# VHH binders against Endo-1,4-beta-xylanase 2 (XYN2): the designs that were tried, part 11

Target 1, 142 residues: Endo-1,4-beta-xylanase 2 (XYN2), of Arabidopsis thaliana (Mouse-ear cress) (o80596r5to146)
Amino acid sequence: NIVMNGDFFAGIEPWYPNGCEAFVVSSDPFSSEVMSADSSSGGYVVVTNRKETWQGLEQDITTRVASGMNYTVSTCVGVSGPFNESAEVLSTVRLEHEDSPTEYLCIGKTYASRDKWVDLEGTFSISNMPDRVVLYLEGPAP

## First folded at step 4 (VHH)

Design r3 (framework vhh_8pnl_2)
Fold by ESMFold2-Fast, scan of step 4:
Structure r3 (fold): chain B 142 residues (1-142), chain A 119 residues (1-119)
Amino acid sequence: as target 1 above (142 residues)
Amino acid sequence: QGQLVESGGGLVQPGGSLRLSCADAGFTFSTYAMAWYRQAPGKERELVARISSGGSTNYADFVKGRFTISRDNAKSTLYLQMNSLKPEDTAMYYCAARISYDWGKYDYWGQGTRVTVSA
């Protein structure tokens, strides 16, 4: 598995905000309202001030992946604020090249509702290694 | 892909101490968030203590000040130092490891080590 520090209770690293702001909130690890009954969380990240759908948390995974291998990414997402309907959240891998257009692989998709955590899961593989491989979350609409 | 093996459980009198160990046979121990859970007879499994890959700790209120979780990444080993043990601490203690990609979920579990606190 390629993602590190996914529970965020040690902080946000190696994730970083792109075009937005992020804060780590330490959740009550024994609260049933925030966690699945069989798990605990040390913290979660709240992303604010997004201006575009593609802005959110990113992680550079270039040194953690190799061509020809299959990778699975799994995380939990939620939405806050005055959302009346389910909002689309995607996990995407961006392949950056120095001298050619950036490629995008949409690897996972879910619909999140206010006050509820949902699973976001996907798989991907890379045929030819680019200069950078970035995993990031998209949505919901700002 | 880790294999977790707990040790250090046993019988101890109230007020005594035990140190539990959890050895990971995998090679990516330093990237895992680790936890100790326990399950008493007839009760649900409950979280006792957690430690992140970076060493940040979190404890259940019923063990704060008595238990200390720690890790040694060079030895791929997780520890739980238990002091001032009470009969209520009697349980099977489980080591759990979480791949840092799935929020709040523990993917690898050990077989457990039994702790009995009685006179």
Scores: ipSAE 0.000, ipTM 0.123, lowest interface PAE 15.6, mean pLDDT 68

Design r4 (framework vhh_8pnl_2)
Fold by ESMFold2-Fast, scan of step 4:
Structure r4 (fold): chain B 142 residues (1-142), chain A 119 residues (1-119)
Amino acid sequence: as target 1 above (142 residues)
Amino acid sequence: QGQLVESGGGLVQPGGSLRLSCADAGSTFSSYWMAWYRQAPGKERELVARITTGGSTNYADFVKGRFTISRDNAKSTLYLQMNSLKPEDTAMYYCAAKYGYDSSRFDYWGQGTRVTVSA
């Protein structure tokens, strides 16, 4: 697993809120109000004040990946607010280059409904290492 | 937002060496793409060296073989090792950090540290 601090027990780092706000909600094993997305009971992150679909929680994984290798990314996502229909959530890898345009790989897609946690899983590989590799979650639209 | 603070500047004779440091008081230093820029009196600010989160480096032609950029993510610090210094290297040196999907944009800048190379 190339993702660090996936259960948010250590807080938010190394995840970064890009163009939005985020905070950690810890689960209480004796409370029925909140359940951790991770069975380790660390917690989950709430993202708010997004203005664009691509804004959200992201993590730089450049030093944890290599060209020619296959990687699986798994997480658990939910949506809140006035969603009576399913909302699209993507996991995306952004490949940044100093001398060429940024590339985007959509590696996973799911549909989440209000107050329902769903699995989001995808795979990717990189043929040539870019200068930076960033994993992030997209959606739903603001 | 990070707060970048440069240090290590000073007066040195031609052929000498200096090591500049740039400390980030913010979180997520390891996620930033970092650079050193310089500005000589009466000139525009110019790129000296860049380092990505993965450690890929890029140098201006006028410093290749003499300067080395590096980072220590555990210390949230960027370094510039300057060897074989020349009078032409005299300038105010700034560190810069960037984040986000537009990798050409620098989001944060320090206030600079002065380097003077003279007899």
Scores: ipSAE 0.000, ipTM 0.165, lowest interface PAE 17.0, mean pLDDT 69

Design r5 (framework vhh_8pnl_2)
Fold by ESMFold2-Fast, scan of step 4:
Structure r5 (fold): chain B 142 residues (1-142), chain A 119 residues (1-119)
Amino acid sequence: as target 1 above (142 residues)
Amino acid sequence: QGQLVESGGGLVQPGGSLRLSCADAGFTFSYYAMAWYRQAPGKERELVARINSGGSTNYADFVKGRFTISRDNAKSTLYLQMNSLKPEDTAMYYCAAKVTWESGRYDYWGQGTRVTVSA
C-alpha cells in the first residue's frame, strides 16, 4: 500500500484513486517519535487494493499548467506492509492526446521502506500542451 | 536560510479582527507545508490551521468559519486572517514549517506573536 502525507482533513480532492481505493486517516503511523509538540498533525491518505504499479492517486492538472513553464511537484510518501528492502515510488505525468499516443514523463523517484516517510520531488515542463495532463503516483507491485 | 518571523498580533476587542503574517527569509518557502499554532498560558500548544505546498487547507474546529489561512509564495509569507475574535482566542501564535517526514525531521518555528482579546 502507498501512503501519502498531506493535508487531507477536507477529503482527498483534487486527488482521486485510479483502479484502487483511497482512505483518509487522521494520524501518522510512522511518526510517534518526531512530531514535536504537534499532536494533531493532520491526515494522510492510504491507497489500497492496487492491482498494477501505475494504479494510485491521480490529479488532473491540465488547467494548472502552461507550455514553456517549469513546475515542481513535492509530496511525502511511505509504504505499508511487510518490506525487507526499499520499495520504489514514482511521480509521473501522463500527457493525453486525442489524436496521438499517450506520453509518460517520470518526474520524480524515491525509495521508501516500511514505517518511514520520504520526500518525493520532481520537476517537469511541457513544450506543447496536450489535451489532458495528469499527475499520478506509481508504486511497487502490490 | 529559513528563519520564520511572525507579526500582526495585538490587543483587540471581542468581535474584532486581526491579520497575522509569517515571513520566511529562506529560498524554499514554496516547498514547505506551513501551519499556525497557538499556546495560551498554562495550556499545551495546539494546531490552529495548516496549508500544504499545493494550497490545501485544514482548520481546527474551534476556528472553522472564523479564520482563514493563506500563503503568498512570491513574498515567502504565510497569513492568518482572524475574524470574530473571542476571549478564548487569547494566546501566543506561532508559525511553523515542515521540511521533511524522514527520520530526524524537524519543524522550523518562529518566536511567536501575542494576541489578546479583551474589552
Scores: ipSAE 0.000, ipTM 0.129, lowest interface PAE 15.4, mean pLDDT 71

Design r6 (framework vhh_8pnl_2)
Fold by ESMFold2-Fast, scan of step 4:
Structure r6 (fold): chain B 142 residues (1-142), chain A 119 residues (1-119)
Amino acid sequence: as target 1 above (142 residues)
Amino acid sequence: QGQLVESGGGLVQPGGSLRLSCADAGFTVSSNYMAWYRQAPGKERELVARIYSGGSTNYADFVKGRFTISRDNAKSTLYLQMNSLKPEDTAMYYCARKYSYDLGSYDYWGQGTRVTVSA
């Protein structure tokens, strides 16, 4: 019921669903076109069958971040379904450690309503590098 | 942050023309492309036309030869020239710009402008 807009031409990699289902909706009719390596064709991903608010699209960003640096993450999200009110959508970073408890950083928050796309942006920094850093989206649960 | 504002929609008879404009107050060189999408009532948004930062363009088959996308970088404005309009072109038209960053990608959307083609 959460819809994410981004570069999903070749599928959703490196994004993957966690505890839910996801599928790419491609409205790109230009399948015969050859573009440069830095060009991208957009689409959006529909996430369904979420049971918990924290289930959604995830991306492992461990090799793309370093301690002591500030990072900004941006995406565009929407919700579909019989929502009479706005729904809260979060971007969260999970810090996984081999020998200590997992930490969670809520880095961005927005409110999405039916049939409307909204910006979701946030910033974060990591003081000590964990074993794994995962970016994921959170949304409303049934 | 960046805001997109569409204008130029209206009511037109079949065979008529309209020119849509999209003002981008948040213009940035990090954009990979800009595009026009449309959404008819009860349907999903569909891509109409796309223009990349280098100037190359793409068009949906259902508008090829009728619509032209262009951009004026000095004015930070995207245009869609629509000719030979059909009732099937009736929809809300949205402009979008796509950005790609090392940690992700996203599209910014405007609020849309309504195009009605009456018989």
Scores: ipSAE 0.000, ipTM 0.085, lowest interface PAE 19.8, mean pLDDT 68

Design s1 (framework vhh_7nfr_2)
Fold by ESMFold2-Fast, scan of step 4:
Structure s1 (fold): chain B 142 residues (1-142), chain A 121 residues (1-121)
Amino acid sequence: as target 1 above (142 residues)
Amino acid sequence: QVQLQESGGGLVQPGGSLRLSCAASGFTFSSYWMSWVRQAPGEGREWVSSISGSGGSTYYADSVKGRFTIARDNVKNTLYLLMDSLKSDDTAVYYCAKGIRYSSYGDRDYWGQGTQVTVSS
């Protein structure tokens, strides 16, 4: 398990928003999209003001992974607000290199519906360590 | 090598203001995201705010948005948190933290020792 922040009650570290806003909430969801690992605790993170599907919560896991090892990522996600259709939610690992194009590994995919939390799991391995490894969540079109 | 030193904490009344500072050394300050993280008595650490290396992007926890402002001075290698309209719920030790890599403010590899902020009526 490489997801280090499994409890958002005390805040979102080490997760951070990319191109959007994120708020820690200790009660039931607002009318907002939620992309959180924290559905079963007292707290969760609400992600708002996304412009693109790849914007959401990110975590830099460079120091937590090594080449040649298999890793499993597990989290719980949901969607909320006036959206009533099933929405695709992805977990993706971005491999950043100084002198090479960025690589993207889609490691997990689930479908979330309003008012329901679902499991999102994925497995990956890295053959050669890049300069940076970032885990992030992708949601439906804003 | 890498060093972060906070200052500016203290005791204030509700509705008051404080300015926290963090003096950074031992790394290229302008190349890294910087964050403020707080810990209330008996609680875990809660992220408060982050600022990009250039200062062009800032993010805030919902509980402080509109009341706190994060800023940096890359010439002085100093991070700031300007805290307005303080509430008793803002009572915590405030930590300055350095991000990992250029755009990472979620994972921190170096922390300051913290500065105590107490909001009491």
Scores: ipSAE 0.000, ipTM 0.098, lowest interface PAE 18.3, mean pLDDT 69

Design s10 (framework vhh_8pnl_2)
Fold by ESMFold2-Fast, scan of step 4:
Structure s10 (fold): chain B 142 residues (1-142), chain A 120 residues (1-120)
Amino acid sequence: as target 1 above (142 residues)
Amino acid sequence: QGQLVESGGGLVQPGGSLRLSCADAGFTFSSYAMAWYRQAPGKERELVARITSGGYTNYADFVKGRFTISRDNAKSTLYLQMNSLKPEDTAMYYCAAGIRYSSYPDYDYWGQGTRVTVSA
């Protein structure tokens, strides 16, 4: 199993923002009350200034996967802002080829509401290794 | 229809331990974020610990390293393990549940509380 979201106390790496901004926080982003995250929970990242649904956190996992093996990805996600309804959050794997069209695998889906943390889990396998394998999160329209 | 029932409170000496339980009676426990709050005599209710539906935890600074929040979704039960108890931990302890990761007082459900007394 590949755990792609972990402790963010030392920064967001290996995640990086695509077309948006990301900030590491140690207090609860959904509450006005200040709390410190327990070491077992780790830190978390707030993503802002998304303009498109596919903009969010990405991670290059090319060196961590091999063809013919099954992988499970798990993370915990939430949404904030004007959302007072359930919003879809997806995990997607992008397979980039030098001489062929990019392929997209939607591997997981959950529904998040404002001020709610939910689990996002998915599985995938690759038959033939591409040039790059990128895991990324898709969210609701801005 | 929704109801939370706390148990496990009691009298303990400084340095002692207690485990509090909060049982769900009538709502979908696994979908809710859960919290423990406490209220000491003459004081306002304050957050002790939170746990999300996915199991991620946060603690107030005054209990870090001493208290552990956990949940058992199969049993619809929330727990608070309290170690190294101090006289200042004396309070009524309340369980709260919210579909959102909420702040006092905006949780969807509250229990009636269980009393913890830490005294020599």
Scores: ipSAE 0.000, ipTM 0.121, lowest interface PAE 16.5, mean pLDDT 70

Design s11 (framework vhh_8dlx_2)
Fold by ESMFold2-Fast, scan of step 4:
Structure s11 (fold): chain B 142 residues (1-142), chain A 121 residues (1-121)
Amino acid sequence: as target 1 above (142 residues)
Amino acid sequence: EVQLVESGGGVVQPGRSLRLSCAASGFTFSSYAMHWVRQAPGKGLEWIGNIYSGGSTFYNPSLKSLVTISRDDSTNTLYLQMNSLRAEDTAIYYCAKGIRYSSYPDYMDVWGKGTLVTVSS
């Protein structure tokens, strides 16, 4: 499992928001668009002010992964706001190269509804190490 | 050169099962999501489901438990298992490679030529 801060008790590090805002909450997980946390371990993160589907929490995992090894990512997600249908939430790994196009590996997908935590789990491996490896959560559509 | 080749189609009786295969070449198969899509005669494309790098699967809810998608990364092969076939399942079945440019993983950039499945009594 390479998700380093599923606990969020001491803040969101090493996660960071990309094109949005995020903050840690210790109760009432459904006051914002997306939450991603292990609810049993101390807190959750609320993500707000997303403009695009791919904006959300990111984590640079370049130094945490090696080619040829299998990795599992596990978290719990929920959605809040005016959503009345299930909303798509994805776990994605972005492979950034200096001189070639960025690659995207969607490693997990779930459908979250308002007022409900759901598991999001995925596995991945990398054949050749890129210059940067970023794990991020994306969705639902804003 | 990226290529996808479907096989396993043919004529099958209602209520039977059928397994389709898709042989992939020219890219790192294990790194990409793979999809199955079908097109019935005179109708549009219908997404069946996909399987991500690492093995997670997601299906079109309208197909319920009638299909199973799997992959064998050691042989670069994608599979579609179909059970309890009906006349409505008559279609050309395509496999497709996923694509991303800050968009949903359900988008596809390379498709096979398809394999015809005819369900008839």
Scores: ipSAE 0.000, ipTM 0.193, lowest interface PAE 12.0, mean pLDDT 71

Design s12 (framework vhh_7nfr_2)
Fold by ESMFold2-Fast, scan of step 4:
Structure s12 (fold): chain B 142 residues (1-142), chain A 125 residues (1-125)
Amino acid sequence: as target 1 above (142 residues)
Amino acid sequence: QVQLQESGGGLVQPGGSLRLSCAASGFTFSSYAMSWVRQAPGEGREWVSSISGSGGSTYYADSVKGRFTIARDNVKNTLYLLMDSLKSDDTAVYYCAKVRGITYTSSGYYPFDYWGQGTQVTVSS
């Protein structure tokens, strides 16, 4: 299974920011903040200074997928700060081809209120393998 | 229990300097990004600055960029805000805040799960 919200203790890799800034906050792996809703193990990422809705974290998953197989992508997302419009968050896969136009597959979509965590989940499959497969997160208008 | 306690606020004249401190306890301080957020009388909360858990990345609101410096001491579990060239518009209660999660935010504003009680900064003659 493809994990969008993996272990970030070693840093942000394999995720990279596209047209924005990101930093990793690591949870204590033995933290028992059981009174907190976020007392899970693993890392967290804050994304800021986006200029466009499609800017955010990206991951090249070309070597992790194959045609004809179903994949589920899941993560937990939030939004914060001054937004003028609804907080729409998407997970999208772009299929890059050497000799044909790039395809975009919106695989997950949710709406988040300020400072609220929501699940973002989607399933996809690829009929024919492109040259590159990139998973990325889209956010609300900056 | 998670606790954040600010100190260092006070009255200064325009152009002056202050250093705010935030003592943190009850969590692994170096594992979390930390922020300073302020609230002027009659206004909403305004994000001021953030620093990553390691201290390797810092972020500033445009209103304070070039005048304020955020820093942390992970051995002492303390967050700092070094404020220079203070203006009357910087008058506010300053809060220390802890952040968590994957989040999309406008320039530098982060979701927070714990806040301190705040320290008052007044810039006037």
Scores: ipSAE 0.015, ipTM 0.316, lowest interface PAE 7.6, mean pLDDT 72

Design s13 (framework vhh_7nfr_2)
Fold by ESMFold2-Fast, scan of step 4:
Order: structure tokens, then sequence, then C-alpha cells
Structure s13 (fold): chain B 142 residues (1-142), chain A 124 residues (1-124)
């Protein structure tokens, strides 16, 4: 796993919001009345004012990746809402170039449910290093 | 229509108390965790407190622990924030919000519906 601060124990950094707002909630997870949490340590982040599905938390991982290697990203997602409601959540890698169009790699997806935490995992590799590599999370429609 | 309507803000002296209310409509209120979020002048939004759908679990920002109490009435579809021992630093617009996604051990939570906000000013 190449993602720093994926459990938000140290606050939000190095994650940052893109086109939205984000803030850190205490390390106390929500109760099983709405959803279950698999861990009592770390925290979670609330993302607000999204206007597009691709807006959300981002992390610059350029210095942690190299071409020709396989990487795994993992996190846990939960939802609140009506029983059996599910929502698609994706992890995506954006490859930014100074002189060519941005490339997008959708590396993982899951369907989150109200009653439990679900894993969101993905793998990727980069054939040619871009100028910047950014991992970000995509949620359901705002 | 899904709607959140806040009330109860106002001007109060340091050390005073206020009770904020948020009336919810257009969805099954008891199925959703709810939160209070505030925004001070010139600052970003800051999470204040959350409550589970059935009210059995509550969570507070360190800055408000022991002073604020979050509660809900699922029969009346209303969220509350009881604010005691108010400080000048509590001056902000307070929003109620419906929680849709929450994570632990990694990274993504979203509020999908917001109220209009209610202004709280703590000043002498």
Amino acid sequence: as target 1 above (142 residues)
Amino acid sequence: QVQLQESGGGLVQPGGSLRLSCAASGFTFSDYAMSWVRQAPGEGREWVSSISGRGGSTYYADSVKGRFTIARDNVKNTLYLLMDSLKSDDTAVYYCARDKYITVSGSYSAFDIWGQGTQVTVSS
C-alpha cells in the first residue's frame, strides 16, 4: 500500500480536497445502528460540497511510484441510508503531463452498504512516468 | 423533496447557551446519521458533531466536547445541538447535514444534503 495516512490518524494530510471541502472526524467510528466499523483506531474524513462524481479526496503519490512496478491501493468505505441502499465508490489514478492530455486509470470499485464497512481495493502499474501521479476517490452522484 | 431547515441561531454572550434545531423532510430520517458542521468567517468548514440514525452513538470534535450535546427526535424528524458555555471561537454559521458515506481506516465520507445554515455569534 503506497497511500500515506489512509486511516486519518494524523489528520487529513497528505490528502487534500479537489473541488470540494473535507474535514476530519474523531477516531470514534459510527455505531452498528447505521453501519459497522472494523477498527476502533484512526479516523474518517467527511467530504462536502461535491458537484461532480470525480471531486473528492486526492493524494499526490508521484514520489512513491516508479514505472514498471505493480501497486495496490486499499481503503474501507461505508454508507448511511435506507436498508440495502448501495453506492458505487471508485479509486482512480490521474496521470498528469505537462505537454499532453491527462490520463485516467480506474483501479478499483466497490458497492458500499449501510450495515458494514466494505473494502475498496485496486491495483495499477505505470508504463511511462508522467510529471505527476495523483490518487483520488470517486463517489456517487452529489 | 429532501430538505433540511435550521433554526435557533442568534447573538449570545460568552458563557451563554443556545439550542439549534434542524427539521428534516423528504426522507426516512431514522435511516441516516446526521451531523452539525460550522464555518467561521474567513475559514473552511469544520465538523462539530454527529449522531447515529437511532441516536445510540454520538461523536464530538475535541473543541466542543463537554460543552455541546447532539440529540435527535426521530418521531418529529428533528436534529438538535445544545450549546453550553459558548466561547467567541464558536462564532460561525452552523449547518446540519445528512451523512451518506463514512469510512474508518481509509479515507472517504460524504454529506449529500445540507441545510441553509443558522448564524451563531458569541460576543460581548
Scores: ipSAE 0.000, ipTM 0.157, lowest interface PAE 11.9, mean pLDDT 70

Design s14 (framework vhh_7nfr_2)
Fold by ESMFold2-Fast, scan of step 4:
Structure s14 (fold): chain B 142 residues (1-142), chain A 124 residues (1-124)
Amino acid sequence: as target 1 above (142 residues)
Amino acid sequence: QVQLQESGGGLVQPGGSLRLSCAASGFTFSSYSMSWVRQAPGEGREWVSSISSGSKYIYYADSVKGRFTIARDNVKNTLYLLMDSLKSDDTAVYYCAKAGRTIYVDYGSPFDYWGQGTQVTVSS
């Protein structure tokens, strides 16, 4: 797993919000039990004020990947709002090049229900190393 | 019933300071993260700051970093916002909020309980 701080034990870094706001909460949103600051389960992050489907948490993984290798990404996601059935959430890798168009790889997809945690897992490989590799969460449509 | 009651707002001059308080009741305050959210006249709500249950993790909006300090007293069940170097742009109703059961919030409130708010006006 190439993702750093996926359990938010150490706060939000190295994740950052793109075009939205984010903050860390230590409480479990789907349980009556409260997690302590020293809990092995860590915390979770609330993302708010997204305007576009592709806005959300991002992490620069450029120094943690190499061409020709297979990588697995795993995280857990939940959604809130007026969703009655399910909402589509994607994990996407953005490959940024100095002198060519940005490429987008959708590596994982899940359907999240209101107030329920679901697994989001994906696998990818890079054939030609770009200048920057960014992992980000995408969806649901705002 | 969960209750959050803000106080400490008022009229201050630019560069002044205020301390807001939020008295919490109806739940185990020491077990939950807490936040401050503000709403300026004619504008949407803006998250200001959050603090974890044990004060281990503290976060601020970029607009208030270095000027505001969030704190809590778990014995007194009280949340504080210490505001320094106030600017006219800080004029808003300030709400105490208990973190909601939400991960991605594009609609509605990311918080499950709110106080009634306390008005802060920064004007000469």
Scores: ipSAE 0.012, ipTM 0.148, lowest interface PAE 8.9, mean pLDDT 73

Design s2 (framework vhh_7nfr_2)
Fold by ESMFold2-Fast, scan of step 4:
Structure s2 (fold): chain B 142 residues (1-142), chain A 121 residues (1-121)
Amino acid sequence: as target 1 above (142 residues)
Amino acid sequence: QVQLQESGGGLVQPGGSLRLSCAASGFTFSRYYMSWVRQAPGEGREWVSSINSGGGSTYYADSVKGRFTIARDNVKNTLYLLMDSLKSDDTAVYYCAKGIRYSGYEDFDYWGQGTQVTVSS
């Protein structure tokens, strides 16, 4: 497992919001617009003001991974919105290179319905180490 | 009833362009990843490109990056593949698929019937 702060009772670090806002809640995990994970007793994170499907919580995992090894990422996610069927939620790894285009690896997929937490698990490996490795969650269109 | 119907294939000269379309029905198109997958004569299936539900995130196989553009119209429930600078190696049957390839795994729930693209001088 490479995710460092999944319970969020001490705050969101090392996760950070990208193009959106996020805050920790220690109450009912579903009350409004919830797009991120961990329903443990330590709390959960609510992500708001997303403009794109790929905006949400990110984590820099560059120092936690090495080429040629398999990694598993696990978390719990929820969604909010006017859905009458399951919404697709993905975990994605962004590989940033100084001298070449950014590469994206979709590593896990689940379906989440409104007012319900579901498991999101994924696996990946990296053949050549990039300059930066960022894990993030991708949700339905805002 | 989930249906995916491809169109737009044909014969084209090297360096030419084609636009493939896929009409989707029977599911909420705007909420799912969509993909293009191709199969060349005598070869296995090769993933080509994927697009997320909102259309803002796109993924491409290295062999087509910079030449192909995937797009979607969620009002018309239609997926597109815009193919520029076509090469003989692009000759294949192109399939529309519901889902995305990830972590080396192919997670496609449904496939269309395909449309033939032939690049020949």
Scores: ipSAE 0.000, ipTM 0.228, lowest interface PAE 12.6, mean pLDDT 70

Design s3 (framework vhh_7nfr_2)
Fold by ESMFold2-Fast, scan of step 4:
Structure s3 (fold): chain B 142 residues (1-142), chain A 121 residues (1-121)
Amino acid sequence: as target 1 above (142 residues)
Amino acid sequence: QVQLQESGGGLVQPGGSLRLSCAASGFTFSSYAMSWVRQAPGEGREWVSSISWSGGSTYYADSVKGRFTIARDNVKNTLYLLMDSLKSDDTAVYYCAKGITVSGRYTFDYWGQGTQVTVSS
């Protein structure tokens, strides 16, 4: 399971689950010492029922990016499950073309553990605009 | 080089109002969440408020909900904290910080120098 803390005060939009389930939680599962607003007003998203490493939250950012510009994405992630192990979490941009193979850009990587939030930052630029640009998170094999 | 510069602090009476500003430079301001953190004399740091990179989500500590408002201007690279109904307990140095706090720890990578807010009498 991948957990993501960030812009979820009004729900998960514009993020959406791909091949998995997602739900918003109003409290932090990681610590009794969380700042009160983090645990009561903001919330975080838990992703479940992943079958593949690339299944998780996605966001279509096609209309929010332009060729030749540099972009930085920043968020906080964690992992949950029955085992207390460190796991790799990636932020990836998928470039979809109408008549050409899909391209994948890995833009950021971190290692998350069950009891810890970690920063995930990524940078990217696009030379030529594809038909669709999708930002998504990749996690450990389920 | 990342720089965060706070301003707008001062001495106010209980029940008064202040507006704090933070001028940011050296990074793509519109791509990062921003926060306000305060430190009262002789005390540890206390998270006050955070705002998402787009401004679409805002978060507040229970002690300031309904009294403080966080805002940002991504064109001017400026973060704001509007403080209403100030109490003596709000007396602190207020810091602008890049990032957000979770799980009782700070995940901020850069801080400003702070601006002093004193609520007297």
Scores: ipSAE 0.000, ipTM 0.124, lowest interface PAE 15.0, mean pLDDT 69

Design s4 (framework vhh_7nfr_2)
Fold by ESMFold2-Fast, scan of step 4:
Structure s4 (fold): chain B 142 residues (1-142), chain A 120 residues (1-120)
Amino acid sequence: as target 1 above (142 residues)
Amino acid sequence: QVQLQESGGGLVQPGGSLRLSCAASGFTFSKYAMSWVRQAPGEGREWVSSITGSGGSTYYADSVKGRFTIARDNVKNTLYLLMDSLKSDDTAVYYCAKGVRIDSSYYDYWGQGTQVTVSS
């Protein structure tokens, strides 16, 4: 089982943004208040300036997984901005190989609305260990 | 008025190094995460790196991990990008960007950009 840091007290590590911006906010995600990005009060991560649906938070989990094992990933997501309807959020695992094409496994999907947190959970297993395993979140079309 | 002004770009040879700076004004610099985003000619924007308001956490695109270092000086209100082992594919206009408030309206502030050209 791989569990995301849901409180983000210590920042977003081991998550990092890819092709977008991310920072920790200590205030309610559905309020208009902004706080220090490096909050110690149980913040959440805001992802903005995405250009593609696959851009979002990523985590390198290569050393935390092994072939033949079953893994469950859990996180809690919401949406902000002009989304007044439900927005699709996905959890995806990217398998990178030295000498073959990258593979993508969609492991979880949910619909998030502006004023609510929703659970995003997925399960996966790897049959042949790749050179790198990256877990990442995909959001709605920009 | 929020202002972000990049500097330090230029022409370097492959394998060389550059240090970019971004001078920020018009907001409480230490309260906001800052990012570097680049755009190569004819291509879309690519996020490069981010740093939290305190400087306690840093994040990097896979293409630059191990080669670039993001840093900030909250006393001088300045963001830095230290670029080592530069490659031709690092050629782009580099922008510093202020993090945005989470609400129904996005307020993005971007600098004018600084050109980095890596060629022999």
Scores: ipSAE 0.000, ipTM 0.098, lowest interface PAE 20.0, mean pLDDT 68

